# VHH binders against DegV domain-containing protein DR_1903, part 26

Target 1, 288 residues: DegV domain-containing protein DR_1903, of Deinococcus radiodurans (q9rt62)
Amino acid sequence: MIAVTTESTADILPLQLGYSGIHLLPVPLGHQGQVYSERELPPDQLVNLIRTTGEPARTLAIDDEVVARTFEAALQGSKSGRLVHVASGSRFTPHFEVAARVAGQFGVRVQVIDGGTVSYALGVQALHAAHLADQGADFGQIARALAELRERTLLTFAVESLDFLRVNGRIGNVAAFIGNWLGLRPLLAVEAGEVVSKARVRGQAAAVRTLLSATHQFQHQTGETLRLYCGHTIGGEGAAEQLQGQLQAVYRDLPAPLHPLGSGLTANVGPGVVAVLAFPRRFGLGHA
Short names: E, the ipSAE of ESMFold2; O, the ipSAE of OpenDDE; V2, 0.75 times the mean of E and O plus 0.25 times the DockQ between their complexes.

## First folded at step 5 (VHH; framework vhh_8k46_1)

Design X1 (from B38 with A33Y; at its last look DockQ between E and O 0.01; V2 from the best seeds 0.00; counts 0 for: pae E 2.9 > 2, placed apart)
Fold by OpenDDE, look of step 5:
Structure X1 (fold): chain B 288 residues (1-288), chain A 122 residues (1-122)
Amino acid sequence: as target 1 above (288 residues)
Amino acid sequence: AVQLQASGGGFVQPGGSLRLSCAASGFTFSDYYMGWFRQAPGKEREFVSAISGSGGSTYYADSVKGRFTISRDNSKNTVYLQMNSLRAEDTATYYCATDYEYVDSSYPFDYWGQGTQVTVSS
């Protein structure tokens, strides 16, 4: 079967990594001139550094050699001698370009896919890819399936500040909102591979209501039974719990588990973030 | 009702330090930014510092960067301003503020507390 790799910032759970066989490409973090791995700088420690120093962190570019090693390692475990790498959105991260360049060294053995998203939304694509690979899917089938999944994925999140996105070069078309930090929380979404502004709200309750509303709208648009996740960074636990409660009240038959987000995402969006992730349940993520 | 009570002001010599506190009530404290402003006699009110709900984002006026530190304890519904290396020009009435609102209010913050006087003089 085809091997699957994705970035370490895809926020896939250890249990999921265990059964899926996905290999992670490590994404380095930077803070005040120091370079860290996500293992070296877990979310709580990252947030502590940010709070104590007043300086944000950032995700750094991945070295070609690290990419190559990751691909080689994954290929060694592949009976087919083929690999699919699912990369974060090329419109706001450099990782796809690097991966694609390095993939060239492997000929037709490695296919790099632009996931067009980040964090666990990216992880979901990787897991689905692995699931399909287990079923004997080829490159084309996996690519088409992930494209369909991307079109039917909601990722919307409320941040405390745009500063972290700005520092990481992720602002894009939301730059117009910079400077209006006075008590307003931006709600952003990943749409068509870009980060877009959806709203600005005051307070946690309003943010949660807006995320709930976005979910309802998305559900109506798709007309499908969804998988729901409540993502959060450090400091966003309360909001995520509130969101979970409200989602479960409306969608009684659907679990909406909390999903702690990793250091990579935290570096890019900051603490106190709450997110909703939704996609059709028909997209399998493999067996737990 | 939203209430903000600032304290900790006083007299201090140049180079000295003070720590201001602002106790908040009447709203979900951790949901909102807290800010400090100051106003000297005959001058306009000016921004000093602000901190996000989680404390992860902090902002400072250029005039106080490196000398003042804003922090908060959400378990105590309190925001703090540690003022070090105080200067004569820091003399002002300091005000605590929040952006909590259900109805639109005046810019830049929705609610303001009572001021606390800081006087830096030799």
Scores: ipSAE 0.079, ipTM 0.546, lowest interface PAE 2.7, mean pLDDT 89
Fold by ESMFold2, look of step 5:
Structure X1 (fold): chain B 288 residues (1-288), chain A 122 residues (1-122)
Amino acid sequence: as target 1 above (288 residues)
Amino acid sequence: AVQLQASGGGFVQPGGSLRLSCAASGFTFSDYYMGWFRQAPGKEREFVSAISGSGGSTYYADSVKGRFTISRDNSKNTVYLQMNSLRAEDTATYYCATDYEYVDSSYPFDYWGQGTQVTVSS
């Protein structure tokens, strides 16, 4: 079967890595000219470092040698000798271009998919790819399935400010919303591979209601039974718990687990983020 | 919310056996993978074993294949790890895990809960 890799910033759970066999491409973090692995700066230490120094952190480009070693390791364990890499969206990071360049050194054995997204939405694509590969899918089947999944995925989130996105060059289509607007939280989404502005709301309760409303509209648009996740960065736990409760009150029979986001995402979007990720349940992640 | 309680560890001579158990609550147990990780002092936490929600698929680290058996009882919300032919290198704290992620109010992320100590020595 085809081996699968993705980026460490895909926020895949440790047990999921254990049974999926996905290899992670480590995304480095930079702060004041120093380079760290994500393990060296877990979210609480990352936020503390930024606060005490007053200096931002950011994710960095991945060295070609690191990419090549990751591909080699994944191929070594593959009976097919084939690998698919699911990269974070090319409109968000340089990682797709780096992976594609390195993949050229492996010929047709390594193929790279632009995931068009970040965080656990990217992780979901990687998990689904691994699930399909375990069932014997070839690259074309995997690529087509992931394209369908991207079209049927809701990722929307409330940040505390746009400052983290701005300073790290991830602002995109929301640049016009820069500014300190007292008591307002920007609500953003990933649509068609780009970050777009959806609303600005006052306070946690309004943010949660708006995320719930987006989920409701999405469910009606797709007409499918959904998988739901309540994502959050450090400091966003209370909002995520409130969102979970509201989702479960509306969708009585659907779980909506809390899903913490790692340091790579936190550096780019900041603490205190609450998010909803939704997609049709028929896209298996290796669950039984 | 999610709670995982591992138990059944102890002191065992090389070649001996232990059976670990993990009681789970706060989520629909039968819908999710359960598994085990372990951590020896000064080492990184490593994957040991996983079992699908139905129990139909099992996975093992190479270091434990043929010696450890994972199982689950969905009526009791419990996962088990039968450890046979134990070796000194199996000495570690063993943690149960699920792919239904949960974060508590403390950071860093406390995915692992309480572990159970397994010590293999003469």
Scores: ipSAE 0.410, ipTM 0.783, lowest interface PAE 2.9, mean pLDDT 86
ESMFold2 (binder alone), look of step 5: mean pLDDT 81; pTM 0.810

Design X2 (from B38 with F109Y; at its last look DockQ between E and O 0.01; V2 from the best seeds 0.00; counts 0 for: pae O 6.8 > 2, unsure alone 64.9 < 65, placed apart)
Fold by ESMFold2, look of step 5:
Structure X2 (fold): chain B 288 residues (1-288), chain A 122 residues (1-122)
Amino acid sequence: as target 1 above (288 residues)
Amino acid sequence: AVQLQASGGGFVQPGGSLRLSCAASGFTFSDYAMGWFRQAPGKEREFVSAISGSGGSTYYADSVKGRFTISRDNSKNTVYLQMNSLRAEDTATYYCATDYEYVDSSYPYDYWGQGTQVTVSS
């Protein structure tokens, strides 16, 4: 079957990596000229480094050689000799362009798909791709299925500050809203492969209420049974638990697991983030 | 809210057998995959085995395939790992996992709860 790779910033759970066979392209973190893997600099240590030094951390471009080695490793483990790489959204990062350029060295054996998103929304695409590959899907079938999944995915989140996105150059269409208001949290969404501003809200309760409202609107729009996740960076745990409780009170038949986000995403969006990810349950992730 | 408790480790001779258990709570157990990882001293944690929520699909690392069997009892919210033909290389702490969320951690790459120790030695 077709091997699948994605980026280490996709926040895929360890057990999911185990049963899916997905290989991760390591996205490096930079701080004061030092380069780290995400495993070398977990979120609490990342935040401590930023706090004690006063210097930001950034996700860095991936060297062509690292990309090529990752593709080669995934292909060596593949009986089909074929690979799909699901890249973070091309409007957010340079990673799609780098992966596509390197994929040219492999000809038809490697196809790169622009995931149009980040974090676990990207991870869900990679997991679904691996699920389809296990069922014998070809490149075209995978690409079409992921395009449908992208169109039917809600990712919205409340940040404490836009400064982390600005420093990493991931600000996109919300650059005009730079500047944090006292006590207000920007609420953002990923729509059509771009980050957009949805609101500014005061306090945790308002952020959770707004995320809940977005989920209700999305459920009504799709009319489908959803898979729900309550994402958070370090410091956002309480808001995520509150969101989970409120979602479960309304959607009593739907779990809404907490999903901690890793260091790559934390560097880009900052601590204290709470998010909702929603998509139709019919998109299988390799378990049932 | 998620709790996973691994048990059943011990000391065995090479060629022996053990059965590990993991009791789970705090989520709809039958909707999520369960599995096992292990970590030997000085080594990175590695995938051992997984089983789908329904129990219909099983997955094994190459190093344990044919020797270990994963199973689950959804009425007891419990996953099992039957380990046969044990070797010295199987000596490790074994950790239970789910694809629902990380256990006891907001740091998805670093924090695992206690595990159960398996020691294979003459």
Scores: ipSAE 0.611, ipTM 0.855, lowest interface PAE 1.6, mean pLDDT 87
Fold by OpenDDE, look of step 5:
Structure X2 (fold): chain B 288 residues (1-288), chain A 122 residues (1-122)
Amino acid sequence: as target 1 above (288 residues)
Amino acid sequence: AVQLQASGGGFVQPGGSLRLSCAASGFTFSDYAMGWFRQAPGKEREFVSAISGSGGSTYYADSVKGRFTISRDNSKNTVYLQMNSLRAEDTATYYCATDYEYVDSSYPYDYWGQGTQVTVSS
């Protein structure tokens, strides 16, 4: 069985980690010159630091040594002696490049896949990879399956500010549409490994409606039964609950659970964020 | 109906401090950003500070950075502006504002509260 690793910022639940056997590559966070692990700086503490200091936090580059150590540990537990690492989008994070470079030291034993996304969308790919690996899939099968999943994944989110994304270098052209602060809440999506602007809305209600609309459109485009998740950072709970309620009203047979997002994403998008994640149900995530 | 009421203004000497409050009603307060503006006699209204619905994001005009602090208490439907190290040029009528989403033919539009006068003078 092929071992699977992904970044700690993939927002995989502890229970999911438990049954999947996925190993996490720790992504460091930085704030005012101090370096934190995700475990050392949970979302509530991170937001508190941001609010009290007025300074944003950042995801930092991963050291080669840490990557190598993670790969070694994962391989040690693998009877097959093979490993797939699912990395965050290479177009806006350096993590794939670092992982790929380090993977070279392991010959053909380690394959790094560009997940082209972040947070739990990345986590979903890792879980699916682990599920396939458990079924005896090879590198090629896993890569193809994840590529298909990426093409059929919706990740759209409404932020309160673009500042966090900007500080973390996650947006390019998106920054150009910044308008009146009082009137605009950006709606963004992750597409092809990049953050793209989808809309600018006024208020939480409009944001939730737009996310709902995006989900409907996506469902019609795919024509498939979807898995739905309502993601949120600290401060986005209310919006996520509203989104959940509306999704459940429309899709009565589909659960849309709330999914609190971790410090890594919070650092990049800030507090008060609500997101919708959707992908076809046929993509298995394994089970306990 | 959306209502905004600013208070806390007054007379203060240079270097002094004031704390403004704005009480809001008529909408789900935590869903929307709140902002402070000011207008001095003979001048245009200018942006001072703003805070997101969750309170996680704050914005300041360059002229007040490091001196003013915006905050909110969503349980009280109130936004605050702590003004420290006040200067003569801070003298103005201060207004609270929100961009409430309202289903109306004139949407989008801003809502403004009644102003509170701040006078910084020796």
Scores: ipSAE 0.082, ipTM 0.561, lowest interface PAE 3.1, mean pLDDT 89
ESMFold2 (binder alone), look of step 5: mean pLDDT 77; pTM 0.760
ESMFold2, look of step 7: ipSAE 0.600; ipTM 0.856
ESMFold2 (binder alone), look of step 7: mean pLDDT 76; pTM 0.758
OpenDDE, look of step 7: ipSAE 0.017; ipTM 0.331

Design X3 (from A1 with S31D F109Y; at its last look DockQ between E and O 0.01; V2 from the best seeds 0.00; counts 0 for: pae E 7.9 > 2, unsure alone 61.7 < 65, grease 28 > 24.2, SAP .806 > .668, placed apart)
Fold by OpenDDE, look of step 5:
Parts: C-alpha cells; structure tokens; sequence
Structure X3 (fold): chain B 288 residues (1-288), chain A 122 residues (1-122)
C-alpha cells in the first residue's frame, strides 16, 4: 500500500487522520518574528494575537529536513516502500517546490502531487488518495483521480480583508481588488490552482447567499450529487451556521457539516471567514 | 433604521488621552466594518480608523498610527476609539460611520452618527 502525506494545513480531522494513516508535514507559522507550530498556536490564540497586536501572521517555508523526516517516517510504515505527497497549490505556496526537491532524494519512491488548492480541499484530496491507496491504486491512478477531483471541486470563501492574503503573498489575480471599504466583503475562489476574485458583497447575509448561489451553480454544472462543507475561521461561525441552514434547506438529503479551519488557513485569510467546499460524493474519503 | 451615536469627547491637554464610543442599532452590527472620521473647522472630513466585523482587521490614517486604537464589542453593538498622545491637530468633531456601499475615500457616506467634539488644548 502506498503511503500518503500532506501538509498540516490541510485541516483534516483527527478522526480522519486516525483511520486514513495520513502523515502530516508540519507547516510553521510566523508572527512578529516568532515561529510557531500549529499545536503551539491554535486558531483562537492566533486570532487573539492578531487582534491584540494588529499584526497578521504568516505561513513560513518548510525546512528540507522536516520534509525528509516526514517522508522517511511515512515510508517506514509502508510495505510498498512508496509514498504520495499531496502539496498545496504551487501557484501560491512554496511548499510543493520544497517537497519536490526533497522527494528527489528518495528516487522513484516518492511522488509529489500539486494539489492546486488549500485547507480542507487539500485534505479531501489527501483522504481520497489514501482511500485509493488502500484499494491498491498505483501512482498513476492516484494522480489521475486527484486531477479529476480538482476539476470538480468548488472552494469559495468570503473574507473580511485581503490584508492577510497580501502579507502571505497569496493575492495573485486578486490584486485589482486591493482596497479598503467599510461595507464590502470580497468573495474569492480557488480555480485552476489560483485564487480568483468572484465578487464583493455587503454583509454576512449577502455573503451567504452568494456562497449558496455558487454552490447551486456548481451543482448544476457537474450534475452530480455533492458532498458539502461549511468552512469557517474564528469569527465566521455565525455565517457558517447560516450557510449550513440554507444548504440543508435546499439539499435535504445532503449533510453540510461545519468545518473549523486551522491556524494555517486562518493566518492566510484572517478571521471572520466563511467558505463552501463542494465535490462529487462519488469521491470516497475512506472509512474507519 | 440605522442609528449611530458617538460619545466620549471632551477637553484634554496635549499628551492626554480620550476614549470615544459609538453605539449602533438598526442593523446586524457584526456584519459590517465600523469607522471613525473627524472634521475640523474649515477642513474636510477625514478618515481616522476602521475595524472589520470580527475585529480582526484594523485600519488607521497615517496621522494617528501608533497613537489611536480602534476596537469593538459586538455583544454591545459598540465601536471604540482609544486616543492616546493627543495633539492640538487632533482637535475636531469625531463621527462614527458605517456604509453598506462605502468605497474607501469616497464621499458622501450613507450612515453617520452624531458627532462628539474633541478639543486638545493647553
């Protein structure tokens, strides 16, 4: 069986980690010159630091040695002696390049996949990879399956500010939207491995409606039964609950669970964020 | 109807401190940015500070950076402006504002509270 690794910022739940066997590559966080692990700086503490200091946090580059150790540990548990690492989007994070470089030290044993996304969308790919690996899939099969999943994944989120993305070098194509406003919130999406601007809306209700609309459109485009998730950072709980209610009202047979997002994502997008994640249900995430 | 009421202004000597408050009603307070503006006699109204709905993002005019701190309590529907190291040039009527259509730097604004006077003088 092929082992699977992904970044700690993939926001995979502890229970999922437990049954999937996925190993996490730690992504360090930085704030005012201090370096933290996600364990040292949970989302609530991170947000407190941001609020009290007025300074955003950052995800930092991963050390080659840390990557190597993670790969080695994962390989030790693999009877096949093979590993797939699912990395965050290479167009807005450096983590793929680092992983790929280090993977070279392992010859053909390690394959690094550009997940083209972040947070639990990345986690979903990793879980699906692990699921396929359990079924005896090879590198090629996993890569193709994840590519298909990426093409059929909706990740759209409403933020309070672009500042967090800016300081983390994640603005990219959203640079045109840089500015201050009192009543507008940017809605962004991850599409084709990039962060793109979708809209600016007025208030929480409008944000939720827009996310709902995006989900409906996506469902119509795919024509498939979806898995739905309501993601949020600290301060986005109310919006996520509202989104959940709306989704459940429309999609009565589909759960839309709340999914608290971790410190890594929070550092990059800030507090008060609400997100919708959707992908076809046929993509299995494994089971305990 | 949207209502904003600023308070906490007064007379203070240079180097002193004041804390302004703005009570808001008539809308979902936590959904929107809140901002402080000020206007001195014969001058245009100018931006002072703003804070996001969750309080996670704050903005300041260059003239007040390091001296003023904006905060909010969403449970009380109130935004605050802590003003330290006050200067004569800070003398103005201070206004609390929210604008669902607000574009930064644009005027006029949709929703303004009653002003509170701040006078910094020896």
Amino acid sequence: as target 1 above (288 residues)
Amino acid sequence: AVQLQASGGGFVQPGGSLRLSCAASGFTFSDYYMGWFRQAPGKEREFVSAISGSGGSTYYADSVKGRFTISRDNSKNTVYLQMNSLRAEDTATYYCATDYEYVWGSYPYDYWGQGTQVTVSS
Scores: ipSAE 0.028, ipTM 0.374, lowest interface PAE 4.5, mean pLDDT 88
Fold by ESMFold2, look of step 5:
Structure X3 (fold): chain B 288 residues (1-288), chain A 122 residues (1-122)
Amino acid sequence: as target 1 above (288 residues)
Amino acid sequence: AVQLQASGGGFVQPGGSLRLSCAASGFTFSDYYMGWFRQAPGKEREFVSAISGSGGSTYYADSVKGRFTISRDNSKNTVYLQMNSLRAEDTATYYCATDYEYVWGSYPYDYWGQGTQVTVSS
């Protein structure tokens, strides 16, 4: 069976790590020259640190040695001696390039997939890969399934400000929309490995309504029964609960659990974010 | 809110048995994995076992395979861990978990609950 790794910023839950056997590549956080792991600086402490100092935090490059040690650890537990690493989108972070360079040291034993996304959308790809590996899938089968999943995934989110994305160099095609115009909240999506602007809205209710509408349109376009998640950074819990309630009113047989996002994602998108993640239910994550 | 309450710990001689229970509420229990972690003094919390929502798939850490059995009763919203052939290295606080969590990575503020203590000693 092929071992699976992904980045700590994939926001995979602890029990999911346990039953999937996924190893995490730790993404460091930097603030005023100090380096932290995500565990050392949980989201509430991260936000407090930014607010009290007035200085941003950033996700940092991962040392080649750390990547190599992570791959070695995952390979030692692999019965096949093979590993697939699912990296955050190469248009968002340098982590794909670093992982691919280090993977070259392992030859064909380590193969790297550009996940084309971030956060739990990345985590979903890693979980699906681990699920397929447990069923005996080879690399080609995993790569094809993840390519299909990637193209059938909705990730849409409302931020409070573009400043966090700008400071981290993750702003991409939305750079022309810099600034918080009179209380407007940008709504963004990940499409084809890029962040794109979808709307600007006033207030929580409008943001939730727009996310719900995007979900409905996506379901119609795919024609598939979806898995749904209400993602949020710290401060976005209320909006995520409202979104959850409205999704459950429409999709009564499909839970839409809240999914809190970790410090790496929070450093990049800021507090108060609410998101919807949707993809076809047929992509199993190891659920019953 | 999600609530997980572990119980059934105690003192046992090496080679003995214990059965842990975890009552769950606040979510659709049968849709999600349930599982167990443990933490010995001075060590990191480690995965012990997991069971799928239907009960059709079970997973075990290598250190407990063949000795521990996870099960669930979806009519009672309860997961169990039958621990047989206990050893001194099984001494730990045992925590139950689900993959339906509202808060992740908020350490030290994450809520695993108080857990249940298992002590294996002569």
Scores: ipSAE 0.035, ipTM 0.577, lowest interface PAE 7.9, mean pLDDT 85
ESMFold2 (binder alone), look of step 5: mean pLDDT 76; pTM 0.763

## First folded at step 7 (VHH; framework vhh_8k46_1)

Design Y1 (from X2 with S106R; at its last look DockQ between E and O 0.01; V2 from the best seeds 0.00; counts 0 for: pae O 15.3 > 2, unsure alone 64.5 < 65, placed apart)
Fold by OpenDDE, look of step 7:
Structure Y1 (fold): chain B 288 residues (1-288), chain A 122 residues (1-122)
Amino acid sequence: as target 1 above (288 residues)
Amino acid sequence: AVQLQASGGGFVQPGGSLRLSCAASGFTFSDYAMGWFRQAPGKEREFVSAISGSGGSTYYADSVKGRFTISRDNSKNTVYLQMNSLRAEDTATYYCATDYEYVDSRYPYDYWGQGTQVTVSS
């Protein structure tokens, strides 16, 4: 069985980590020259720190040694002596590059995959990889499956500010519509490994409606039964609950659970964010 | 069937240049990152460079940064490695790789096909 690792910012729940056997590569956070782990700086504390200091936080690059240790640890637990690492989108972070470089030290034992996404969307890929690995899948099978999953994943955010993305250098093509954003909430999506602007709306209700609409459109495009998640950073709970209610009203058989998003994402997109994550149900995540 | 065919290796003097090619077949080429690895005599295989499926992102080992350039032509299902300012330590067998390489019943042994030899010597 192939071992699976991913970044700590994949926002996988503790329970899921427990049954999946996934090992996390720790991604450090930086604030005012100090380095934190996500455990040391949970989302509520991170937001408080940002607000009190007026200074932003960011995800930092991962040291080669940390990557190597993580891979070694995961490989030791693997009977197959093989490992798949699912990295965050290469367009967003240098983590894939570092992981790939370090993987070279392990010959053909470690395969690094560009997840092309962030947060729990990345986590979902890792979980699916682990699920497939449990079924005896090889590197190619896992890679193909994740590629298909990426193509059939909706990840859309309603953010309160673009400042966090700007500060972290991840504004990408979103910069094209930067202007007077007072009172507006940008909606962004991860598509083809990049952040794209989807809409600008006023108010929480409008944001939720737009996320709902995006979900509906996605559902029609895929024509498949979906798994739905209502993601949120700190301060986005109300919006996420509203989104959940609306989704459940339309998709009665889908639970659409709330999914708190971690400090890594929070550092990059800020507080008050609500997100929808959707992908076909046929992509198994293992069993809890 | 997945196939990777590397070519372009040869003999070159220090400071010289070579361009490697890898022709791929048997999978949707643009969906997958492609990578180059190398193995010198008596050493472990090491990462050299990689390029994302779209070609929008490239990655390099520190040892080759600034000297090597990876690119791809998705219309030709080919990935390239332009190697400039070659050094003696670049001498190795170079291998092309993709995630799709592991699709058949070769487990537990990975199959990377045959490499192309690059020899840098005065």
Scores: ipSAE 0.000, ipTM 0.210, lowest interface PAE 15.3, mean pLDDT 87
Fold by ESMFold2, look of step 7:
Structure Y1 (fold): chain B 288 residues (1-288), chain A 122 residues (1-122)
Amino acid sequence: as target 1 above (288 residues)
Amino acid sequence: AVQLQASGGGFVQPGGSLRLSCAASGFTFSDYAMGWFRQAPGKEREFVSAISGSGGSTYYADSVKGRFTISRDNSKNTVYLQMNSLRAEDTATYYCATDYEYVDSRYPYDYWGQGTQVTVSS
């Protein structure tokens, strides 16, 4: 079966990595000229480092050699000798371009899919790809399934500040909101491979209500039973718990687990983020 | 709240056996995978084994295949790791895990509780 890789910023849980066999391409973090892995600088240490120094952290480009070694390792564990890499959205990061260039060195053995998204939305694509590969899917079947999943995924989140996205060069078409209205929290979404502004709200309760409303509208538009996740960066746990409670009050039969986000995402979106991720439950993630 | 409590570790001689248990609560146990990780002193945490919610699929790290068996009892919300033919390199703290994704979100991926210690030596 086809091996699967994705980026460390896909926020896949450790047990999921274990049973899926997904290999992670490590995305480096930079701070004041020092380079870290995400493991070397977990979110609490990252936030403390930014706070005490006053200097931002950034996710950095991935060296071609690191990409090649990751692909080689995944291929060595693959009985098919074939690999699919699911990259973060090409409109957000340079990582797709780097992966595609390196994949050319492997010919048909390695194929790269532009995931068009980030974080656990990217992680669910990788998990679904691994699930399909375990069932014997070829690359074309995987690519078609991920395209459908991508188009039927809601990822909406409330940040405390656009500054983290700005310094990482991930601001996109929301740059016009920098410097607007103190005390408002931007709500952003990933749509058609881009970050877009959806609203600005005051306070945690309003942010949670808006995320709940977006979920309800999305469920109505799709008409499907959803998988729901309450994502958060460090400092966003309370908002995520509130969102979870309100989702469960509305969708009584659906779990909405909390999903912590790692340091790569925290560097890009900042602490205190709360998010909803939703997609149809029929897209299996390789577990019961 | 989600709680995972690992137990059953101890001292054992090479070639011996132990059975670890992990009691789980706070989620629909049978819907989610369960598994085990281990961490030896000075080493990174590594995957050991996983089992699907139904128990129909099992997964093992290469280092433990054929020696360890994972199982679950969904009526007791408990996952087990039967460890046979133990070797010195199996010495580690063993942690249980789930893919239900809520384990004290203050320290994701780095907070595994106390785990249960397995020591294999003469």
Scores: ipSAE 0.338, ipTM 0.741, lowest interface PAE 3.9, mean pLDDT 86
ESMFold2 (binder alone), look of step 7: mean pLDDT 76; pTM 0.758

